# Ledger of designs, part 247: VHH binders against o26223

Target 1, 191 residues: o26223
Amino acid sequence: MKLLWTSQHIKVTVHIDGKVSKMDVLEAIKTRRSIRKYQDREVPEELIDKILDAAMCGPSAVDERPWHFIVVRNREMLEKIPEVHPYGAMVKDAPVAIIVCCDSSLEKIPGFWVQDCSIASQNILLAAHSLGLGAVWTGVYPLEDRVEGIRRLFSIPEHVIPFSVIPLGYPAENPGTRDLFDPDRIHLEKW
Below, E stands for the ipSAE of ESMFold2; O stands for the ipSAE of OpenDDE; V2 stands for 0.75 times the mean of E and O plus 0.25 times the DockQ between their complexes.

## First folded at step 14 (VHH; framework vhh_7nfr_2)

Design Q108
Fold by ESMFold2-Fast, scan of step 14:
Parts: C-alpha cells; sequence; structure tokens
Structure Q108 (fold): chain B 191 residues (1-191), chain A 124 residues (1-124)
C-alpha cells in the first residue's frame, strides 16, 4: 500500500510527529547529507514503503529493474553487519537497514545492473531525507569480501548480488549542508 | 612479508587444556576473518573455528563446540584458540588461516595464507 501524505496542489509533507514541511526536488538533492547517528526510535513501516516505492521508480537499462530489497529490523542481524562490513559500524545503531540487491536472472543487458542499483540506492537516500529521516550508503559491491559476507549473513542466493547496505533512522546529528558547485568541472563543447 | 606463525602446541593429558597463539604480520590483521584448521594423522583438513574482524561473530565445528574458544587481539595482531576438555581425537596439527572472504569457509580454497602449524598431542 502506497501512503501519500501530501496535497496535490501545495506539495506539503506531514512528518510522523505531525510537523508539516515543504521540500522541492532541488532542495532535497542539495540538503541531503550522510547520517550515521540515529535516535533510538522506530521507523514506521509506512515510511519504509514510501522509500521503497521511490527506489523502484528509478530508470534502469532496458527497463530491466533488477533490484530486490531486504528490510532488516532484527537487532541481532543488524549487530552482525559490522562483522562483515568494516565501515558499517553505524548499522548496528540504526533501527532499520535496507540491503539493495541485484537479481541477475532479471538482467537484460550485462553489466548495467550496477548503475540500476546505484540509482535505486540514491533514491532511497533522497526519499528518506524528504521524509525527515537520515540514511547513509555503505558500499558492498564491488568488494568481494563484503559481497560474500553480506550474502552469507542474509542467506542471499548465488544469483543475487548484494550491492549496498543503507541504515536509516531519525537523525541524531545535523552536519549542515555543503556548497559543492565547481565550475572547473564543467567543459563547454569539448574537454 | 605476509606470515602466520602458530605456537602453544604440545603434549597434554585427556581432560587438559592448551592455548594456541597465531602471530600475524605483513597485512592488516584487524580487517581479516581468521580460522583455525586442523589435520589429524592420516586424515584430511578439518575446519575448527572462525572469527570475524572484531571478534563479535564466532563459529565452531560441532566436534569442538563448548570446549574450544576462538579469540583475537587486533592491537597485538594475534589469534588464539583456547582448548578445554581435550580428547585424544583432538590430536592434530593446528593451522592458523587467513580468509579470502568475510564469510565462513565452504571450500578448501577459502584461505589464501596459512601458517606452518603447531602439533597438539592428547595422550597419557
Amino acid sequence: as target 1 above (191 residues)
Amino acid sequence: QVQLQESGGGLVQPGGSLRLSCAASGFTFSEKWMSWVRQAPGEGREWVSSISYSGGWTEYADSVKGRFTIARDNVKNTLYLLMDSLKSDDTAVYYCAKHIYSAFPEKQDAFDIWGQGTQVTVSS
């Protein structure tokens, strides 16, 4: 079930605490930050559903949509992630994590699943931010050590490739925003 | 030079205890899963125990559960196997092994670096 907490005419979002805010796409993109500290507060299933809906709305090569998602709320399982992912220490402190996976049986054009799953991962980050949550992308693929560790931990079959682990929660930090525009990286007509 | 060196083996009576150590050098020990593997006379290699990067996840072969404890010290780059209630069928050469992947081994080629081994003999 899709749950829409916005007005068609005013793009107002009601947060879980009843707070009303307005955020356009450019604002969401520019203000999203990696969040690694979370409140000890459960994320409602309705918000996870909205985030996963957004994840599946990304473009994919030849519309192959190879993504599958594992939603992890079990504390014991979250606590084991740092044991197979050395830069995933914050995951054990998150109330929930989403594992983005590629089902290789759905792949129509070889190799583009990486881009497809990257798009899905970024949509998760942006959707979480727009809903008042914090999240961070922790890399799994292409590091074989992490891929096999996550695969074994979550009983992921050999034809499915874990791509990223994204812990989510209500943020317990505010790093502020960054001004990253660099005109030296823009080339007109030619390099 | 990437190297693993075991120590602490010896002769012990049934019901006794031993502590094996494995000194690691030449790689970032704190980022690798480690295992103990043994080989008894006339037998193939048998996986004994594995430990994750921090020691937060450990697994044991059914034959040693409740009797052996695997541990690590990432500051000293040392892996340990604490062996209690030793039985004569625990007699073997014990090898320290570095994992290729952060997962429990399912194949013989799951390790890329092996130590030289330390002999454990359980008899009167």
Scores: ipSAE 0.034, ipTM 0.521, lowest interface PAE 7.5, mean pLDDT 87

Design Q109
Fold by ESMFold2-Fast, scan of step 14:
Structure Q109 (fold): chain B 191 residues (1-191), chain A 124 residues (1-124)
Amino acid sequence: as target 1 above (191 residues)
Amino acid sequence: QVQLQESGGGLVQPGGSLRLSCAASGFTFSEKWMSWVRQAPGEGREWVSSISYSGGWTEYADSVKGRFTIARDNVKNTLYLLMDSLKSDDTAVYYCAKHIYSAFPEYQDAFDIWGQGTQVTVSS
């Protein structure tokens, strides 16, 4: 049944480097792809600020908002990420990466920080896409080795948990669109 | 004190199998990534395989993928390498290595390597 997945077109207007982009929310969700190849071009601080603002707008359990973000632009630091993250090889080629962290001292309800930081991570990906950038979510938590590796590399204190590493930049690849709708995964009324 | 002791090497014919063991002591084994690294006569060290602290994540060099299996027993503090379909090119001293960082094959300087190794010789 396709009716459950039909939505009205909602247009969003965004200004990027003096240009106006239009993308409805569903189009943004459906066309966002993991981007692992980036142009040799710095991302302006203004765009990073907009992305992080969007990240902090996500819902959080009991409004605890436990997220903190590390913005990494230093080339030597970006080049060290693959040493502690086996699937983070592309990070060394990105102009910037955002590390999404949970400050456990801000947690009001046990365990929901994972959902909170997942929401923040997804908002970073969607915001980057809407601004003409490409990004990819590389997983850190719950893999203890990656968590400890990233913690040591960036001097993250014990009460803070690194959740994800998201490299981003102007895309240097254009992967094709995906048709992922699978009605066999939809159950009406009961399993 | 940190100690890694390898065992299980020996002479085997091509196509044969061997099981290597590494007994670890002096550190919290269950909280460290572990690797096998080998060194053939006259060659440099070559990374073979890595395993996460829990065993839920393993990586292999292309030269051994599909033939070798890395495993660990955190109760016994022991690392294993199960080698199948051995080739003459697998002849080397095999070393157990403790990680400083996550196991990435290109970053061999991320390893702390201890012990004397165990000799594997594949010949008729």
Scores: ipSAE 0.000, ipTM 0.137, lowest interface PAE 11.0, mean pLDDT 84

Design Q11
Fold by ESMFold2-Fast, scan of step 14:
Structure Q11 (fold): chain B 191 residues (1-191), chain A 124 residues (1-124)
Amino acid sequence: as target 1 above (191 residues)
Amino acid sequence: QVQLQESGGGLVQPGGSLRLSCAASGFTFYEKWMSWVRQAPGEGREWVSSISYSGGWTEYADSVKGRFTIARDNVKNTLYLLMDSLKSDDTAVYYCAKHIYSAFPETQDAFDIWGQGTQVTVSS
């Protein structure tokens, strides 16, 4: 009983579809998996809002925060994404996708927008997982063909660069967990 | 070496049919949008049709809609143009072209690799 109130046992509690999910940050990081199969069920706008709030909370070089997001729910548009992204086949089966973009007019230091948008993309994946959703990062930048395909499909202006397409929904698969810790990649004091 | 090689052209009477093929090599064909472009004698190049990676998105020039069908076989790395109800105005050299971007072409500059072309002549 007493252990329920210690800081080491505090759990983040989220209400998802009437069910309570409990997951700390490390657990979320370790158990998040790419999900490519989704239930035929809409994702509430409130959950998308929470995910996008988390995306914008990432650190950004010189606080430039160049990210913009396109939320795609239109079935016809989702079905067109695999035609401009050859590894995005799962997007057509997702109830919603988020396109992470960089507005180059917001750049203060050239080149750091890639890291900024990578952080935003990872926050989307972690936030989705913590809310009981599944998602996968499909790569757009730096592949010029995919960048221009997505740009033209969604009428994205030339000063904005599409970075990633992240379909998400309630998961229809459970791939399980992986143990990825490799101590041979850790060097003390020097290489 | 990146190459596109067309075949299947020839002489056909008005109302006839032809099937053009384009064999692709030296690049990852299944990741590229492809087009057919034609050039009639004394005329500029005219876009005919385009196809997306999987064939799920196709577009046609108004002059050929309902008569031509673009298709692809990503296992054989081959692009096709099935031409029905041919008219004398369809007489041209037909080129297979590889897109630079996964988008419908706005100009001929949308392509980086072209085939040598195959002659289609529609005449009695």
Scores: ipSAE 0.253, ipTM 0.664, lowest interface PAE 4.7, mean pLDDT 88

Design Q110
Fold by ESMFold2-Fast, scan of step 14:
Structure Q110 (fold): chain B 191 residues (1-191), chain A 124 residues (1-124)
Amino acid sequence: as target 1 above (191 residues)
Amino acid sequence: QVQLQESGGGLVQPGGSLRLSCAASGFTFSEKWMSWVRQAPGEGREWVSSISYSGGWTEYADSVKGRFTIARDNVKNTLYLLMDSLKSDDTAVYYCAKHIYSAFPETQDAFDYWGQGTQVTVSS
């Protein structure tokens, strides 16, 4: 539908489908790696829109979907993130970062928002990987120092909790594959 | 055990300069925002300056902006305040303060630990 959305809505324009990498979902899960080095290349808004669409498709407790997202492209703001998040040094070198937040006013069951926002964060990582981008989840919640630092830096209201900061871009490193299967962690029928 | 120890205060003439130091121990200094706060005789505490983890983000009170520089050395676990063009109004006990959160302080409740202070006297 060709609706002109207001400035309160995201405008989604699709030109041609031929530029999206497609991989098997199992392959995407198994080959996704944390990427902390990025090329000096912009990430098109179309790809960010696809990533955020995927993030919102995650399951959530009683379908509460409490997530909100802040997309940060401003260089000065990206450079300030490491100043409130000591393990977020790579964020200043990324072309864009997504801050995953929980709007507590949307929470239907107390406490399940952590799982909801974790699912959204993982979907961002997988979607980015499937589109040829690299990303890394840098933890904010439950470290109150980081929560408050990020909240104040981005003028996040008191009822909203910043959960994770995910820088992303075209990868400038290839850490290779991992074999993490551990049969000792699998129990049949009972513990 | 958290310890903050200030040094470098003293008597100086108006227009003079001083360098304050704060030696920090008992916590991961590189993961904490730090501030300088002063208290003049008979007055309440006044925030002077704050510095982020790496020193990439600093802020100053309007009364000292352009004259004071806050700095840190995360290898030596030391906070500094470089004071230039000192005025009689700068006379105060200067305290090193450790932040609870990585944010600029709105009140003195933003700090969980304070040093013992170092006296700065600007007098002719």
Scores: ipSAE 0.299, ipTM 0.696, lowest interface PAE 4.1, mean pLDDT 88

Design Q111
Fold by ESMFold2-Fast, scan of step 14:
Structure Q111 (fold): chain B 191 residues (1-191), chain A 123 residues (1-123)
Amino acid sequence: as target 1 above (191 residues)
Amino acid sequence: QVQLQESGGGLVQPGGSLRLSCAASGFTFSEKWMSWVRQAPGEGREWVSSISYSGGWTEYADSVKGRFTIARDNVKNTLYLLMDSLKSDDTAVYYCAKHIYSAFPETDAFDIWGQGTQVTVSS
């Protein structure tokens, strides 16, 4: 697995002019930023499929893989999301959003679905970035009002828990990179 | 201290109109779904209408759809119910309620109830 990973770390990014470039895994992780402003341009279905494939590749506790995804492109539905998520105002301006859900009937060990859905959400953000898109994770779980609002809006059954809403599109902003390395948070051999 | 205070009830003739208000305090009003619930004499509580955080999504009971309009003012922290074409069956005490869970209109899912305002529709 380790030997095979060297070539697997290359990602493809689509530029705004339609040209492509390659971005390695570390570059993608370090340069990904939350994007809340989107171009008035549709995201191809092929790119959404690639993003969801990446989302499902995450590690999962006892391999329970409880995630389900709702892809929202309908403008009327996108405009209703801020009505149940007060800090999700940017969602109505996005061309598409992905709702990450947990099917609790697939859960094998109580509570680990939160970690599973967090991993899926992060993979969506990284995959979107590697494909030239911008995205932001807006929190749903564990905020009960948002969980039940999103459930009601999308007719999500009671055994399924909406975890995050991730609007995405071609970025209309370019925030600079951050230097986040803090050696004071690294302890050698013991605390 | 979380408080809801209803006003605007009264006596009206069939076909008349009323505007109910509910003043909210002690919580972030703009982050909560709000509802109107009524109770007629000798009957249980009946859900009337609900409104989302910014007012872009509203729901109505079939009995009032097309006659009542729910609205909110997040600057004034006030919920409204505009009642048109009132019928004798609309006679009830009207309560405003803060949702425990967003978008669920079940009467037992509200964590705050106001004092109520009486609406009487008769000749």
Scores: ipSAE 0.006, ipTM 0.412, lowest interface PAE 9.7, mean pLDDT 84

Design Q112
Fold by ESMFold2-Fast, scan of step 14:
Structure Q112 (fold): chain B 191 residues (1-191), chain A 123 residues (1-123)
Amino acid sequence: as target 1 above (191 residues)
Amino acid sequence: QVQLQESGGGLVQPGGSLRLSCAASGFTFSEKWMSWVRQAPGEGREWVSSISYSGGWTEYADSVKGRFTIARDNVKNTLYLLMDSLKSDDTAVYYCAKHIYSAFPETQEFDIWGQGTQVTVSS
């Protein structure tokens, strides 16, 4: 989606038939669930672009923004992900997956890229949810066997670290919402 | 303890076939890439073939491509090497090896090795 200012009118350009899912931020955060079952439906490129735009809007240490993204739609490649990631079985059934990577050459402060890529990954999950899609974060870093497996599968250079694999699609399951608020984890003024 | 035990080696004539097995124990076999590596008398180790967690991805050395097939049974915790059209140059001790990483041939590292099984191709 692109917002354009023309005369006194705001023009919203939407490539997905003009319908916008409107969910407030708290609702999106509270109702997002990990989705591992997907409909046999293509996800439009316009939605992937919106999700990646949201991913890049996260804060990063000293604004280093070390993230790079690989968008995988090729069925043969998606089917190989479970062969290097034992908990990524659902990826082969997704229409698309995003691999979140850190380009270490962009890192300004050692170690903070993990937080940076975590923020980007969470933004992908929230943006997908807000657009009517389901997604799940499958962990790659810091598990060395998964990092090297994903690196080799997608020809990722040595200075780039694959962080997470996020399959996404139109959801084929509804796990419901969780009530996770625990006041015993909140301490006033001191531990 | 973590163990790999090969079997199925023996003497065959050129053009013959053999099936090697490797019994794995002491680790979650279904979560590890596995390889076959061979060593001919007086020579270094030569990687032969690798297989992914479920068997959906296999790689072969050019010297054995089209003749050998690597397979696995995750229920039985067993790795296989099906060798066809054997040549005298295939004579070696064949080792089962567990990958440290889900690595391809150029960068393979192994942390656990079997004791090996002898394959002799001779008339």
Scores: ipSAE 0.103, ipTM 0.564, lowest interface PAE 6.5, mean pLDDT 87

Design Q113 (at its last look DockQ between E and O 0.73; V2 from the best seeds 0.00; counts 0 for: pae E 3.9 > 2)
Fold by OpenDDE, look of step 15:
Structure Q113 (fold): chain B 191 residues (1-191), chain A 124 residues (1-124)
Amino acid sequence: as target 1 above (191 residues)
Amino acid sequence: QVQLQESGGGLVQPGGSLRLSCAASGFTFSEKWMSWVRQAPGEGREWVSSISYSGGWTEYADSVKGRFTIARDNVKNTLYLLMDSLKSDDTAVYYCAKHIYSAFPETQDEFDYWGQGTQVTVSS
């Protein structure tokens, strides 16, 4: 019995025609999901460039822009990442991953780099989604075992801190939408 | 509390085999790299072997390469060291060690917990 993997063609209407996704910002935010399954399909460099452009458009503390990005396409390296990141199993199945890092030498105010890199990481996720890709934020910082694992694997200098690993690809799953609005988390004027 | 307990050591003749075990508790075993380290009488601690959390990465000291095999069972929270073709120079106390980092150790300071050790004696 050949288990016909019904490739549920998630019709990600990737408007192939290079046209800017008609997805508005609120739609992108509300419909984005973590995607951990990917098609056996390469991601064009043009899309990665757009994603990285978006990653660098976020605000940073006193405009310090401490972020660096490692783009990983090498199959061998992608396959090694899960061995230093216990929750990064999906990375080995992705055609590409972006490692978001902080250059501590660029930090102007201590500690705000975490916010800066978080914003960059979220922008990567939103941009990927708007372009018809799936992605997931796998946390590296602040877990020291993962930080050092990724550092050594990619020969990252001591003054540079790996923050997140974000695998990307055309989605091979559709987890659906979520309603996360909670009015109990909203306080008016006072707690 | 993190606990590591070695077992399986003993007296064997040259050319013999032993299987060491390390029972781990008090942490998520499957999420941590593990190593074996040994200490011979009058000598410093010597790294023997390391294994990644899933077992996908293994490395050995040159002195034991081809003779020793490191393995783990994440369901049983147990680390193993299979030792074949034992030599007199393998005589030592063998320690199980928990990694701080998900990487092969560069120094002894990269281990945060150790077992009490198990004695391996290779003697004719």
Scores: ipSAE 0.398, ipTM 0.742, lowest interface PAE 1.0, mean pLDDT 91
Fold by ESMFold2, look of step 15:
Structure Q113 (fold): chain B 191 residues (1-191), chain A 124 residues (1-124)
Amino acid sequence: as target 1 above (191 residues)
Amino acid sequence: QVQLQESGGGLVQPGGSLRLSCAASGFTFSEKWMSWVRQAPGEGREWVSSISYSGGWTEYADSVKGRFTIARDNVKNTLYLLMDSLKSDDTAVYYCAKHIYSAFPETQDEFDYWGQGTQVTVSS
């Protein structure tokens, strides 16, 4: 049995990648968890581009935007990061890591780069979460041994300060949500 | 306070073997890179080998590569140097040294603590 279209042929575009919806920002903030176990699955370059775009949307002191990012996918390099970063063991198992750095030549107000790079780092975590990825912030600055270890491993110039290493990938764990609201931390008008 | 105590040196014949130990205390040993450095009579100190905090990354001076093995035991807080195929040129005082940075050293100023050393003498 055959069915023929006797009127106008309908042509529609079909999105094969499924539904793409935006996670509510409060939901993203409240549900993001540090993820340290990743699937053996590559992260497409386009997702990294979106994450870094989001990272650069953060405010910075007098709009100085001191951040630079190193994207690391090379297995040999990912395996070496834990050897210069004692709490970064999960990095060797990640398909990709982002190193957030400060270029001190871009500073306009000394010392505020720490806040600036912290904002960029948190935006990386939130953007990754919204895209179905898991990530964790592993600290580098202000620990001198880690700063110098990462700098030498990646040939980072002396005027550039590695701030954080953020491994990321499709999650292989789900630690669940937490309720961390504590009214005792809220002070009205005075301490 | 940081303490590094080497042991295991001695007199050996060429081609012989020794195992050096360095007992560490006063810091979190498992979070620091460590090295062996040696000093022959009348010479400056020469870097021998380094090991990352977990033991996953090791490097050796060309003069000892293939003959020496650096290792660590983070449970016992002990650094080791297994020396095989010893030569007269290996005669030196061997020191263990604690790194300032999590990196292979570029200068001797990158070690903040040293042991007292243990003498290794290779003679026919």
Scores: ipSAE 0.311, ipTM 0.699, lowest interface PAE 3.9, mean pLDDT 89
Fold by ESMFold2-Fast, scan of step 14:
Structure Q113 (fold): chain B 191 residues (1-191), chain A 124 residues (1-124)
Amino acid sequence: as target 1 above (191 residues)
Amino acid sequence: QVQLQESGGGLVQPGGSLRLSCAASGFTFSEKWMSWVRQAPGEGREWVSSISYSGGWTEYADSVKGRFTIARDNVKNTLYLLMDSLKSDDTAVYYCAKHIYSAFPETQDEFDYWGQGTQVTVSS
């Protein structure tokens, strides 16, 4: 026997005129779009748990895994997010949002927590898409005014840095996919 | 160049009303939290009121709650303070302040720019 690599496949339930389809990893990556309009429908806790499990499975520099997550379902709190984040207007209309945070006390190598939290944020977006949900990454770090606003709004300690706010819900819009492959950005062997 | 220009102050009788305005320029006004801060003769600065980007979230000092209303017009880049039932203790120079952070101020150093002020005098 020789060692054979097989593709990883994610099974996703997608409503398309009552049809159910299966999405592989590459299809999920290529078809994920930022979703800013959500149905007035609750997201089950079981789906949030699966999304957060996926978020924590990302690679992390020196295995520091500095991420913490705040799950926000309270309507009054969601409505206040746009007041501290000027590009977060859609958050008030989402049934739930996840705030990705870095606990700096868990940091083992300076500065790599940004990459760690970026990976966690992307995993949240991709996992949400794979589960039939829509989400969008709204940036917090490195903008000091947004970091401080979000920290005060959610009583986040000074050693913890809010990194991103990701509203999620069942999508109420269906943007088309984009073909972004650009061979001019690929250099073989050297620049 | 950041500019904050206050107006609308003056002499008023106790129980009277005044409307203060602050014209803002040199920054994206709709992206900044704004505050009114006052300083009475011989005293330190006292925070009066703050307003979020959209005006959807406001906060007031206990001394002015129920009497003052903070408002903003993001089209005109103008901050307002509507002052009702004025008392002699409201006599102060009123300053318009631009926040560093998108949050209610905890200390006076959390403002990155201050206007020149407008005098409010409430006769005893």
Scores: ipSAE 0.387, ipTM 0.737, lowest interface PAE 3.0, mean pLDDT 88
ESMFold2 (binder alone), look of step 15: mean pLDDT 81; pTM 0.823

Design Q114
Fold by ESMFold2-Fast, scan of step 14:
Structure Q114 (fold): chain B 191 residues (1-191), chain A 124 residues (1-124)
Amino acid sequence: as target 1 above (191 residues)
Amino acid sequence: QVQLQESGGGLVQPGGSLRLSCAASGFTFSEKWMSWVRQAPGEGREWVSSISYSGGWTEYADSVKGRFTIARDNVKNTLYLLMDSLKSDDTAVYYCAKHIYSAFPETQDAYDYWGQGTQVTVSS
């Protein structure tokens, strides 16, 4: 480079060891895949905070924002989730899981909390993907056995409804991308 | 339709052992908590034990804890109750019951289907 005074002056050296990579929004949407295998690596609290911030930025009916979140890192608790959720086997192998809940006392319009919590769940999946993590949405509501099982495991009050369980971690699989565009499902001006 | 069929009951002396089985059909067995409930002559139904979807979580009534073991085989759609150190007070018809919800094993309202029962008699 073009340095003045070189060895005769005390200089502060700044090192940048990496580059900031970013994912375009459309790329994030198109490349996100369900990830069910995780590395044995802890997810930093800072990343969980960013994911939950993104979850709470979702639109909600009449801005009711009925969502609450339980962050589960305890291995024994994660290992119990498959006991009340038969399709949640991968949760026990994840370093962390987020349980998306609806506080029914915050509901302003009957029934729209399902859509609100779906939006929050999808934002969790996209935010995790954008941060280099993998996640998968496992369904809880509207299956009453799973709802009551999760409620029992995590001491969730009766007025709160567990909606989804989302395990996440650094991916240990790469399923690749899918081309899902189907023009037969697009109708111009009328069905 | 849902069917639960118990077997393995019989006559034993105090201190003896029995293994009860319940064959399940008509529903996805691996997605349901299951229980054993008993009814002694002239008495109401008494909850005995419950088991989670995979068998990793089990609960027992205080009267049978340490003597009975509940187990399941999700490949064979079969629920089991292994009964050791049987007492005269264990004499009852034993019913296999399918949970509606995992949260309420001690009430009759927690179950949507019951088997026909298998008789266990512990004599003197």
Scores: ipSAE 0.005, ipTM 0.404, lowest interface PAE 10.3, mean pLDDT 85

Design Q115
Fold by ESMFold2-Fast, scan of step 14:
Structure Q115 (fold): chain B 191 residues (1-191), chain A 124 residues (1-124)
Amino acid sequence: as target 1 above (191 residues)
Amino acid sequence: QVQLQESGGGLVQPGGSLRLSCAASGFTFSEKWMSWVRQAPGEGREWVSSISYWGGWTEYADSVKGRFTIARDNVKNTLYLLMDSLKSDDTAVYYCARHIYSAFPETQDAFQIWGQGTQVTVSS
């Protein structure tokens, strides 16, 4: 089933102790954590569609929207990702991964695709969290060896640049609370 | 300074076996894909086998598939090539090569070779 985008189905939800509750935007941002351990449980295609819909709603430079996404569920392919990405070991244990890519033919101004794809990646992480899933961002670009490895593994054409690999699933860990507010990094009026 | 030192070659009869070793230093071995490349007298370099960071992905040239096994020990920073059922056509100098990219290259120019190689001679 392809439930890509209908307004009647767009809502923010989170699972707490097996119950579904609504989470506001600030709560989602503050409570999202990197999740690297996943349950042996399938993620429905409906949830992936909602996550990718959210990813494509991000702002982009001059509205270029250069992103493309590869959804990987094949176990053999997931198990090969750590062999081309040395810090992607958790990907082999995830039920699904999303590869965020830039189609350079869609780029309108040089270099801003990096920010565009970073925004899309963060939206994937927040959307996954709001739907009761856990995910982690793993970097591909600008490391040439990872870019080439991922490109070859997934038959990505020369004009497309793999940017990040985001494994996701139902979380099998519950990281503690983070309080990252640092007033020393806020400067009033001048440096 | 990057160094790769091959060893384990020698004279062996057809059908025999050898184990080649490559001692690596001067870089983080566990963060590089590695290959074995060979060169027979008067011929160009031929790719033999490649191995990923932790050995979960390996590939072999059709000429050696089923006879050779590539392996690595990231604690010892050592690459191995286990050669079974050797044929006269396997006679060559064998070089340990470091990959430029974490991928199987389409050309041999994507390999970096620093060592002297180790001679394998198969004859009777």
Scores: ipSAE 0.012, ipTM 0.473, lowest interface PAE 8.3, mean pLDDT 86

